# VHH binders against tRNA pseudouridine synthase Pus10 (pus10), part 37

Target 1, 373 residues: tRNA pseudouridine synthase Pus10 (pus10), of Korarchaeum cryptofilum (b1l7a7)
Amino acid sequence: MGKPVDDLLNSLMNLLDSETPSGGGCHLCDGLLSRELGKMLRKALSELEGVELSSVKSGVSLPAILIEREDRIRANHNPPKMRSLKVTLTRLLDVAISSLTGLKVSQEPDAILIFDFERGDVKLELAPVFIFGRYRKLQRGISQSRRKCPECGGRGCEACGWKGKIPQGSVEGIVGEVMREFFSAEDYVLHGAGREDVDARMLGEGRPFVMELLSPKRRSADLREVESEINRRAAGLIEVKNLEFSRREKIRILKERSPNVKKLYRALVEVEGGVEEGELELLKGLEGAVIRQRTPKRVLWRRADITRLKRVYEVNFRRIDDKKFELFVLCDGGLYVKELISGDDGRTSPSVTEILGKKSFCSELDVLEVMVE
Short names: E, the ipSAE of ESMFold2; O, the ipSAE of OpenDDE; V2, 0.75 times the mean of E and O plus 0.25 times the DockQ between their complexes.

## First folded at step 16 (VHH)

Design f01 (framework vhh_8cml_1; at its last look DockQ between E and O 0.07; V2 from the best seeds 0.00; counts 0 for: pae O 6.1 > 2, grease 24.8 > 24.2, placed apart)
Fold by ESMFold2, look of step 16:
Structure f01 (fold): chain B 373 residues (1-373), chain A 122 residues (1-122)
Amino acid sequence: as target 1 above (373 residues)
Amino acid sequence: EVQLVESGGGLVQPGGSLRLSCAASGFTFSEYAMGWFRQAPGQEREFVAWISKSWGYTYYSDSAKGRFTISRDNAKNTVYLQMNSLKPEDTGVYFCARTWLYGSKPEYFDSWGQGTQVTVSS
């Protein structure tokens, strides 16, 4: 970190001097810059230690005095082709870092080195790593997103590593903690193609997701090993498959496909006053029906209060006992099946309650398939 | 008595095509969804494709998507699997199955054919 930086510094200062706005350089300006540049280049190399990268880009933040000097030169002299000091420094630093490290300069870099000339500091900002996959929830009571830390209520504390969230009890946390370890990331965010209720299982081929790994010090790993470890730690709770490296664009694609998704559900339905086998045949009236569903009361806290039209395509059912039956529904995505069953006090019509003429509710819900094209 | 009889398997070169058929009898075919599974030696049955009883909705495993097409003809009580761009990893015994439960897992299916062998040569 010593001599190669010093040799490069002299070359860079000569090049910078030849490209200054006034064409001859300012001794006071050069003195300030040269004292900080060498120090900051050494800090940049230190920041890169232990980090897996293929590409880099520089960023520059200048102290106000240099910005003011540049502004005064522009205002007083209006030179025809004056280049920004910030742009010139950024270009020179890109060359310097590439020369010292062998890393490629890219506009979509694995990392950005921020040279803060005001504070005399350099920080490394790492681009996220994205992993696509599919998850199943094999048990109920598992949320998709992480829950607030109960010790601090989301504020951050030692118990939660100052994140304000805990990994236990969520798909994001269970999957993300394993991935965080493999990629030496600071944190993670799960982006799902939709979500299921906490008390629902997610079965079948699983729900598509992209895990965004934040500030990862590693960018490569054997995804078969990652998948195996996730499934081992989550045995009986969560299962993942089809892990592959991805990009931020995949998140947008998942969201765009959501309106065309069809769903297969299994619901355990309880009927007040009981139900006979012959009465269940009335439920064939749901096949092909368009359901007029106002936003369910239970989700009004997070969803706009609008009326949606959703279709039920196919229905099947099996009586369990005097009071219960299983309902199987192939329907549009976005239909709230719990309210298809309960009627939501008339906010969903038709409904199982309406058709049977008996108060009915969903006590268990499974997503059997998320039918992504 | 429920019967599902697969046919159309055989030996094929990589990149080739096969069309599997499954003739159904002993039940009201139009009231059931149908699926195809496959089993390589020493492996558990793997979901391939599923078709709903009405409306014609289809669903495919990731390995089948884009290459295989499931279809049904309710007038002939038959479900089909058109397999294109076959690969050696597609080798296995292909089973048709019916379900009233909906889903892609074998336990969701209550009746199975005997299977037809598909072999894609190395």
Scores: ipSAE 0.145, ipTM 0.636, lowest interface PAE 5.9, mean pLDDT 85
Fold by OpenDDE, look of step 16:
Parts: structure tokens; sequence; C-alpha cells
Structure f01 (fold): chain B 373 residues (1-373), chain A 122 residues (1-122)
């Protein structure tokens, strides 16, 4: 049961006065704190209404003049027990908020109440919620991430609801919009363990991801329901599974591990001039091979131009017809399989094209499995 | 100890059906992909099908495609092979195997059952 604001305010002021060397926080602030504190506390409480929280922390922003005054006092008088006004106020506000709301004060809070004494205002900043899961992309033509709004180019406009991005046609959008609703979040960001091309399916056990929900007013939900709703709305385009609450650190882990995990690909390869069964046996030369792969031309706009070494561990193939064969490749994460096939004008070597002595290209690509433990 | 025990084999007429089961024990079943192989008399062991860990993604050999269905029940630690429209050429010993790799090469499977005999004959 929270104390009445007025009573608490008086208590806080008394405490503040007792902890300030000059005999009153009031003298240092020239009454600013006493004038604004009540209003700010009420505002803080108002900001907390309707928001699901377990913990909170206060942040304090002080006018520069107060800081200067404090510094002068410290410099001239060097009082032995002079604590920082900011620190003192922060502590007092923490106690006040906790007393009024029943919320736990934490160093890793669900929310931060920023008390801006310069403006005489309070801002609530909500910590994000993180959800881990796996997604499958069952249809081609779906991007992993939201696309920039074609109308505004990412600036935000009426057409995109001022988000600068279009959720439709992306894994991030399909999943994120549902989660946003469940958690009453302002926005979301998908963090995937690697990337696939828009035209590639993501199959197998799916790609691990963390969804970051920004400024969520709700922090709890039945993730089974969330999962079901996502899958329902996705209507066969994508699937998610194994949703669980997570932490920011998981994002780091996913990103760091992604290049080092093995991946299995299925590719449909077309060969200019055709391919005979006997020729496919030459592809066995890729097994165990270290591939030198310069950044593919098609991704140079977003990737550094470097040469990477990636290993192919296993290759399987099946001739489909005179011009096509199916290729299975087990390889290091981060290997560009399309370029493994095409050679990318010599930027990738060895390549299917190089080995066969015929121009080859990937007409279909599927990620069958991401070997993430 | 890892154990795979196949069952469900037998004699069937051409056009008939069989359902093979493989009971797994001694490991976390849901962490492995499972596959079926077969070996006809005098022939090498050949790939039939594999299934992923939990999504149920499947891959089939050309001979099995359209006729055979691989499935699994992780709660029962069992993988199945439903075989329909059986032909005499399907005769052989069918083996269940586990793999970390989603491949069709026997060497990538690290554990095998003893096999179950399937005979398709008029």
Amino acid sequence: as target 1 above (373 residues)
Amino acid sequence: EVQLVESGGGLVQPGGSLRLSCAASGFTFSEYAMGWFRQAPGQEREFVAWISKSWGYTYYSDSAKGRFTISRDNAKNTVYLQMNSLKPEDTGVYFCARTWLYGSKPEYFDSWGQGTQVTVSS
C-alpha cells in the first residue's frame, strides 16, 4: 500500500535537507526541488499506470546550474559528508517510487523513470522484452527483415504508419506484428542467427532468432498462444516454434556463433550446355575443400569486400535431367552457396562452374538445416 | 548404450503395405535426425529416407518418393517408415539409423539397428 504522495513528499524533503551540507537541498536548488518534486512524483505515477512492471529505477537529470553550485560548494568548503545531489535524489526517488507503487528497485529494471528537473518532467523508458525461437520460411519471396518503406525510403510516412518499414512480406514483420500486439510494444527488431536470401527457403529445424520488443507495456504472455497466433496468421508462409523468454545476451551469442555453425543446403543447379551423370562425379572434389570466396558482387553494397575461407564438408547430387541436377552441400556457415555454384566470375574458387567447366547457376536454394546447438 | 530396434518387417505381396518402426533408447531422441536404409541381397546398403529432429522435414530417395513416408514420435522415441505400393525390388533388410547430419551417406550415420527383413513376393 503506497503512502500518500504528500506525506511522502514531506518525508523526502526532510531527508533531502538532512543530507545536504548547506542545511537544505532547498538552498542549493533555490526551492526548485521542493516546487517540482510533488508534481514530478505524480507524473511518475501516472506514467506507470497501465504498464506491467516488476521493477523500476530512477534516473535524475539536474539543471547545470545546480551541478555548478554543488561543485563550488565542494571546492570551497569541502564538507566531509557531502554526497552528490544527483545520487541523493536518485536514492530518495527510488525509495519514494517503491513505497508508492510497491515495485522493486533494481539495477536491471523493467523500466527507468527519468526525472528531468530542468524541464520539470518525468519520462518512462521501458526495457525491451526478448523472445527466442526458431522460424521456418516455407515460401520463397519472403525477406528476413522488414523492408524499407518504398514511399519514404525509411524516413517514416503515413503509408508506413511512420515506421519507415513495411512488415508485410518479411519474417520479421509476420512474427513481430503479432508479438507487438501481445506485448503492447511500440516496435520490434528481429535478430536472426544468420541470413538467407529472399528467394531461399529456411527449412529443417528453422533459424534461431531473438525478437526484441521495444517499449512493451506488457511483459508477460502465453508464448504458446503467441506461437499459435503467429503460425495461424502466417498462413503457411512461415512457421515459428519453441518460443521462450530470453535476454539481450542471447543476441550476441546467436550472432557470434552463426558463422561457425555448419549448414546444410539444397540447391537446384542448372548447367549451361547440359550435364551428364559422369560429370557430376567431379563435384566430389568439393568434399573437404576449402573455398576461397571473395565477397559476392551482389552483396557488396552491404558487406565489406574481403576474401573468406569456408569449408565444404559433404556434397551430394542427383541428376534431374539433361540440364539440371540437385546439389546438397554441407558447409561452414557464411559460405555463399549460390556463388559456390556460379563461381561469381572467379571470385569463388573452387566452384561448381569451375569444376564442370560449364556455366552453372542456382535456380533454387533451400537452407535445410542450421546446426546450432 | 545407444540402441535402435527395428520392427514391422515381414512378407507382403506386391502392391501391399508395411509399416516399420524403430524404437530408440540410450540417447536424447529429439536431438537427432533419423533415417532408414535398406540392403538387398548382394547389394550395397542404400538410403531410403531421413527425417529432421522436430519439424518433420523429410527427404526421400527416388525409389521411395511417393510411396514411402517417414515420420517420428519424439514422445515415444520412435521413427516410422510407412511403405505403400511395395514392389519386389523393395525386398531387403531395412535399417534404422541416427545422424547429426542430414545426409544420405551411410557413413554420416553413427548408430544403426540390426535391421528388419522386408520381403515383397507374390
Scores: ipSAE 0.019, ipTM 0.404, lowest interface PAE 6.1, mean pLDDT 88
ESMFold2 (binder alone), look of step 16: mean pLDDT 88; pTM 0.890

Design f02 (from f01 with W55Y; framework vhh_8cml_1; at its last look DockQ between E and O 0.77; V2 from the best seeds 0.00; counts 0 for: pae E 6.8 > 2)
Fold by OpenDDE, look of step 16:
Structure f02 (fold): chain B 373 residues (1-373), chain A 122 residues (1-122)
Amino acid sequence: as target 1 above (373 residues)
Amino acid sequence: EVQLVESGGGLVQPGGSLRLSCAASGFTFSEYAMGWFRQAPGQEREFVAWISKSYGYTYYSDSAKGRFTISRDNAKNTVYLQMNSLKPEDTGVYFCARTWLYGSKPEYFDSWGQGTQVTVSS
């Protein structure tokens, strides 16, 4: 076990004094540091209790008056090698904390201890844990992301446990609630490689995602168990696989690649006035076509109104009956397939509706595969 | 009659390579996507890779990614699976399959070959 806190405090103060030009770190702070440091260190230790960490870093917030004093000293005396009090104190605190806890000091720490000398308190900020995996949405009617609480509209209320969101009925919620428990996290955020509509299934190998666990008190878990538990609780609604620990950078990668990823869709298409077998052959014209697609009307509330160019690579179809056929589309990511079918009042061209000369709409949509490189 | 005939299987050491071929007949080859599956003893048949009909877009299982390459020659009515860096876990019967649907699910495939044995062992 490291030095008792009191001994360490004395040592720390001595070091602080030695690092200040005036030989009086205490003079600069007018005793503030000496008065508060012990209490703050004890608080810091208490904050670390029960939290799984491998590394830590100190952050220091100083009262403005100390900074001003320091600046005045620098301006008036310009002492050589005068280090910033903040920097010096941070370093000393790092050493102290490391000595007391055995934790490693890192520039990318699992946690930051913020020593606020203005308020005289210490705050612990825990770095998030990131879990990568794939999810399949096996049932329709499940959103990717949590929905805003209908009672409070996202403000947080008793009904939503002050989260502002409802976990039920969402991939994020189904997965996140389990992970939150395993990692004793405060909250979570799902970062998916693209999005699907609520009424669309996500099949195939599933959609890649990163779950960000916020303020986790635990940082290790058996992800096989986590996966099993998620799948069990999901009860066939969704499933996850290939869970692995990841990093924040993975989120960036997933998001950047998503628009460029090809996707395979299955759509059930209904045609007003019916469709004959021979008419479906016209849809082969979509193969290789560049689709001009203005932002669909249905998503204008959350997306910029722009025209995108997306390519359809391959199309297959199967007539089911006089009014319905299945359409399989291999296309660029980000193509709105429902609007590829309907035409969205001319906002998407070419479209199935346009090609057939009959109003067509997507009654079912499935993402069969996301082509991940 | 639709026929798919696999070849190229055999015994290989870990780290070795094999190239499987599947010769197709009885249908217009270029109108169908093709896939490879494998089945280890006592295990379920699992997806390995598929290739689209015309543009040659490919999709791989996680286990196959980076090691296996699916390709096709429509002029020869043949689909290939180049397998590199083979592992003992890759041992199994490899099946070629036809699909008018794209995807990794066995149910999307409507015709299967008899399979070719791949054994990875030291």
Scores: ipSAE 0.029, ipTM 0.573, lowest interface PAE 3.5, mean pLDDT 89
Fold by ESMFold2, look of step 16:
Structure f02 (fold): chain B 373 residues (1-373), chain A 122 residues (1-122)
Amino acid sequence: as target 1 above (373 residues)
Amino acid sequence: EVQLVESGGGLVQPGGSLRLSCAASGFTFSEYAMGWFRQAPGQEREFVAWISKSYGYTYYSDSAKGRFTISRDNAKNTVYLQMNSLKPEDTGVYFCARTWLYGSKPEYFDSWGQGTQVTVSS
């Protein structure tokens, strides 16, 4: 390995001398390339060990003094054809890395090797892996996103592995930890098509999401095996399905569909003073209604206080007992159903409370379907 | 007596089209949402599409989106599934079903048809 690198270095230095109008790298860089190239190429090969890639690209960072020297040569001499040292060196390094490793050079690479000639260092940047899927939450009390570590408040500590976040109790953490293992990633971010309250279940075909795996050392895996392992470890809590490799564009698409998404909810409603079967018929007045909803008081800590107009399309209901009934609602995404029921002290109108003339509240909420088109 | 009777299945080449119909009787059709499911040999019954009762809102499985269209005619008590750009993986028995609960899971549906066979040959 060492001897082929030395031979390649000699070839590269000769080629660099012939490619630059003002002279080779030694002339322009005061010998920097001769001193550092072999060391940095060997470090680049070391950085690639144990990393699954099909493509690569080189990046070059040069000291400011070399950039200024190149600029002065260009300004003072106006050479007939002068490529920048950075561009030429990048091209040569791409060839060298490809020759030594067999990896393809790509403008959308799996990894970028950054050759920092100012610091004499090489850094490896890995492109993320994206996995699309659908998740269900089978129990209440599971958040979508990871929570800040309670021991350090998000700063990072030994208890949280210095990440500042804990994996338990969230879809992101439970699913992401399994995926992190399969792809040997450093971390993960879940991007969901909306979210549900922590105390709500997410049922039906599940909520679409994309998992972004950060700095993954592996880029391939049997996704059916990944799915099986997630479902085994999360049995009774979370279920995933339809895992497939994806791209960053899918995240944008999921987020852009959100204003047009429809939701199906089941809510268990408790009515102060009780409810008669005949009174429930009044709730048909919600069908087709436009709900004027100010930001619910319970979420003002994280949402601007604005008024939203959201439509309820269809309702069904059935009485459970003298104080409770089930409400089934097809509505716009972004409607807060808990406040559709409670009225939020007049901040949501119309509401179940207003229609029944009795204080009502949602004690259980299920998302039966997220209808992302 | 609730009855759901599917028709319109058959053999078709890849890229072809079929229109399935489901005639409903024995209940107030306009008060129920309707769905289509399919079942390939050795597989569980899979959600394809559903349509809401009043406003005609539709929802499709990922595999059906852009290719299939569910519709209903409340005057004829009939729900339809227009299937375009058919693929061999669409092969199976297609079932019509009704629900008042909404949702995409078979357990949410309380009445089912006998099914109609759709075969997409390669």
Scores: ipSAE 0.061, ipTM 0.580, lowest interface PAE 6.8, mean pLDDT 85
ESMFold2 (binder alone), look of step 16: mean pLDDT 88; pTM 0.892

Design f03 (framework vhh_7qbe_3; at its last look DockQ between E and O 0.03; V2 from the best seeds 0.00; counts 0 for: pae E 4.6 > 2, grease 27.8 > 24.2, placed apart)
Fold by OpenDDE, look of step 16:
Structure f03 (fold): chain B 373 residues (1-373), chain A 119 residues (1-119)
Amino acid sequence: as target 1 above (373 residues)
Amino acid sequence: QLQLVESGGGLVQAGGSLRLSCTASGSDYAMGWFRQGPGKEREFVAWISKSYGYTYYADSVKGRFTISRDNAKNTLYLQMNSLKSEDTAVYYCARTWLYGSKPEYFDSWGKGTRVTVSS
């Protein structure tokens, strides 16, 4: 590719000279561009090798001194058609890269080639790949997100591959590790539509999520195969379904809608002192209730201490024995159902504990359904 | 958007009965009745839960009025018995919530239906 690059380089230089009034390009850069451009283009091509892309965009970083010189020229001579050197160079590089690689130039590119003329280096930044789907958490004890590495506490170490997180025992890890392999990604981030406790199952149609794959060298895969492989490796802990390629905007949509999405919960409730069938009828009062819920004590370390209003739409229950009953609650997303039951020392009102006049606690919690509009 | 349409209002003699209906298209919420008499503020009348028929009444109508619903028909009812002149008002149905143990208006009002009780 040497001869074509050289020819193109010459063409680019000529074009650059033509774009700068009165030979200003040479005067402005003092030969910098002519010296570095060829090398940088070759480096750029090298960086693109082995990476799956459909589109690219150039970014240009110029030494401050050149910018200052340009500004001075503009200030002193006010040439009517003087375009920014940065803009001109970016355009030329885009054309060059496109011509040499066949890649489409896009404003939303799969990758950005950053040409740093100060350092004389080129960096390739790959855009992430986003995959949307639903996951079910079939077993308790699985966290939604990766846990901090116990060895380094999140700082990154050899034990965690310098990620600061452990993939095992989490939905993010189980799904992300497989996807990372398929897409040859550097890392991954799971964006879920809401959160669930580690000890809660996620059932029904599953929780919507977007997996963000960081710096993927591959951008295409058969998502059916990916899904199958995830489910196989998960070995019944979790399962994913309906994987599809998505966009970053989907993350925003999921997060914005999550608080307003209704969720159906099943809770196993234990009541101190026991509970009679007739007493459970009192819980019907929760149906249509607005719950005033101060941030639960157990999550204060990661959440702001505020009071939220959440709605309960439907309540059903089934007495199991003298001390236990199942509670089914359809409520707003973001309602802490465990605290709806316990009252959290009065921080949540009304509560099952308050209504029954007996201390009650959730021994098991399941998300049965996330009502996705 | 929740649409509410009240009906069943009219002129009735004191001591008489009237049944109001509210069609709540797309409603999956607890519902309530409110009323506004001439020169008076809108006041709570009755509340009913979504599925189990848990009800709450204002003291002024307790024992005389009965709120009910048919979810299959998306209809809310208010059976008004032993009507009094002070019951004269425009009656509205709305999504209504319990805040704590007290029913409160949430949102969505129909055009209302007028009930006039003559002496």
Scores: ipSAE 0.036, ipTM 0.572, lowest interface PAE 4.1, mean pLDDT 87
Fold by ESMFold2, look of step 16:
Structure f03 (fold): chain B 373 residues (1-373), chain A 119 residues (1-119)
Amino acid sequence: as target 1 above (373 residues)
Amino acid sequence: QLQLVESGGGLVQAGGSLRLSCTASGSDYAMGWFRQGPGKEREFVAWISKSYGYTYYADSVKGRFTISRDNAKNTLYLQMNSLKSEDTAVYYCARTWLYGSKPEYFDSWGKGTRVTVSS
C-alpha cells in the first residue's frame, strides 16, 4: 500500500533536485522535504477517503525560515529567472495527488489540499455546493433564516449541537437539514431574493433562493429526490420547487439586484365598526398614489427612522363579511403593507384607515408575486 | 432537465402579424422572450409570471406584442402585431429565475426562431 507513494517520492525528489538553482542536494530546504513529504502525502490520501470529488488543487504553506533563505539566495546570486520553492512544490504536489488518485487538477477545484510544512499536517478544504430553488411559505410563523438556540442564546450548547442555531421553524432549517443529509455537509446558508415577514405567507411561484452547502462530502444527488423529500417532511409548512445545481454567481446577482421591485400582496383587513361594499370603492383612491411612509414603529429597533415614498399601482378588493375584506395591492417593494392599512397613527399616509375613516388593521398578509422592474 | 423549443418564426410583411410558440419539456417555470437583431446584442422582449399572469414588456414592443401562456401544455406564446423591420431578429424563449429584464435574470435558453420582417 505504501510502495506506490514511495516510488512517487523518489521521482519527485529527483525532479525537485533538477529544478533547484544549484542542481545539487536540497540545501534550501535543509532536508525538510525528504523527511516530511511521504508522511504528508499519505495523510493527504487519508483526508480524501470517503469524499466525492472530481477535481483538486494543492496549497503549500512554508516555514518563514525557508522563505527568508530563498529571498537571500535571490538577492545574493541574482539569477536571471528563478521559480519559487512554493510554486515548484505546489506544481509537484498537484501532479503527485493527481497521479495517486485520478483526480483532475483545476483552478476551480472541488477541494484544496493544504500541505502545511510549518506545522507538519495536511488539511482538506471542500468547496461548497450551491443549489438554486424557489420556496413557498404555506403557513405563518416561519422565519426565513434559522433562529438562535433558546437554551444558549446563540453561544452554542449540547442541545443545539454547538451551532447556536436551531433548524425548527425556518425555511433555511427545514430545507437545509434535508440537503445537508443528502450531501453530507457540515452546515448550510440560505440566500434568498429578499424575504417576507415571519407572519406572512409566501405564495405564487415562490421566492428564489440559493442554498450554500458547506464542506459537503458528496457533490451529486438526484435533485428531484431531494425536492420530494423536502416537500414530504415539510408538508403543510413550506414547499420547494425548481431545484437545480447552481454557482455562487446567482448569490452575487441576488446581492446586487436592484431594489426596484414590485410586489403583489393579499391582505385580510378587519375594520372596526364594520364595512359596506360601497365604502370599499373609496379604496380605488390608492391606485397610482404615492404613499408617504415614515419607518413603522414596529421596526424602529432595526431600521432608521426616515420617511420613504412608495407607489401603489393597482388595488382590488373583495368583501368577506360585515367586518372584513380582502385587499389586493400591487406596490413598490419596501412598502410596509400592514401600515398602509393601519396608518401607523398617521405615520403612513394615505392609508386604508384614513380613506375609510375607520380603524383598520391587517390580520393576514400573503405575498403573491415578487417582480423586478 | 428543462428544454425549451421555439417555433413559429418566418418571413412576414411589415405591418403583419406572427405568433411564436415555446414548448417546455420539464417542470413549468416563469418564462420570457429575448431577441437578437443583426449585429446587435440580445434584447429583452417580455416575460409572464405563472401563477397570476402578470406581464412585463420592453418599451419597444409594448402595445404591439402580447405574451401569454398555456399552463396545461407548458407552452409560452408571443403574439406579434404591427411588425416593423426593426423587429427582425432571432427570438429566444428563456426561463427567468428572477422576474426582471436583464439577461442575467434568465438562465435557460432555447435555440431561437428567426423572424424576418420585409418591407
Scores: ipSAE 0.254, ipTM 0.680, lowest interface PAE 4.6, mean pLDDT 85
ESMFold2 (binder alone), look of step 16: mean pLDDT 85; pTM 0.876

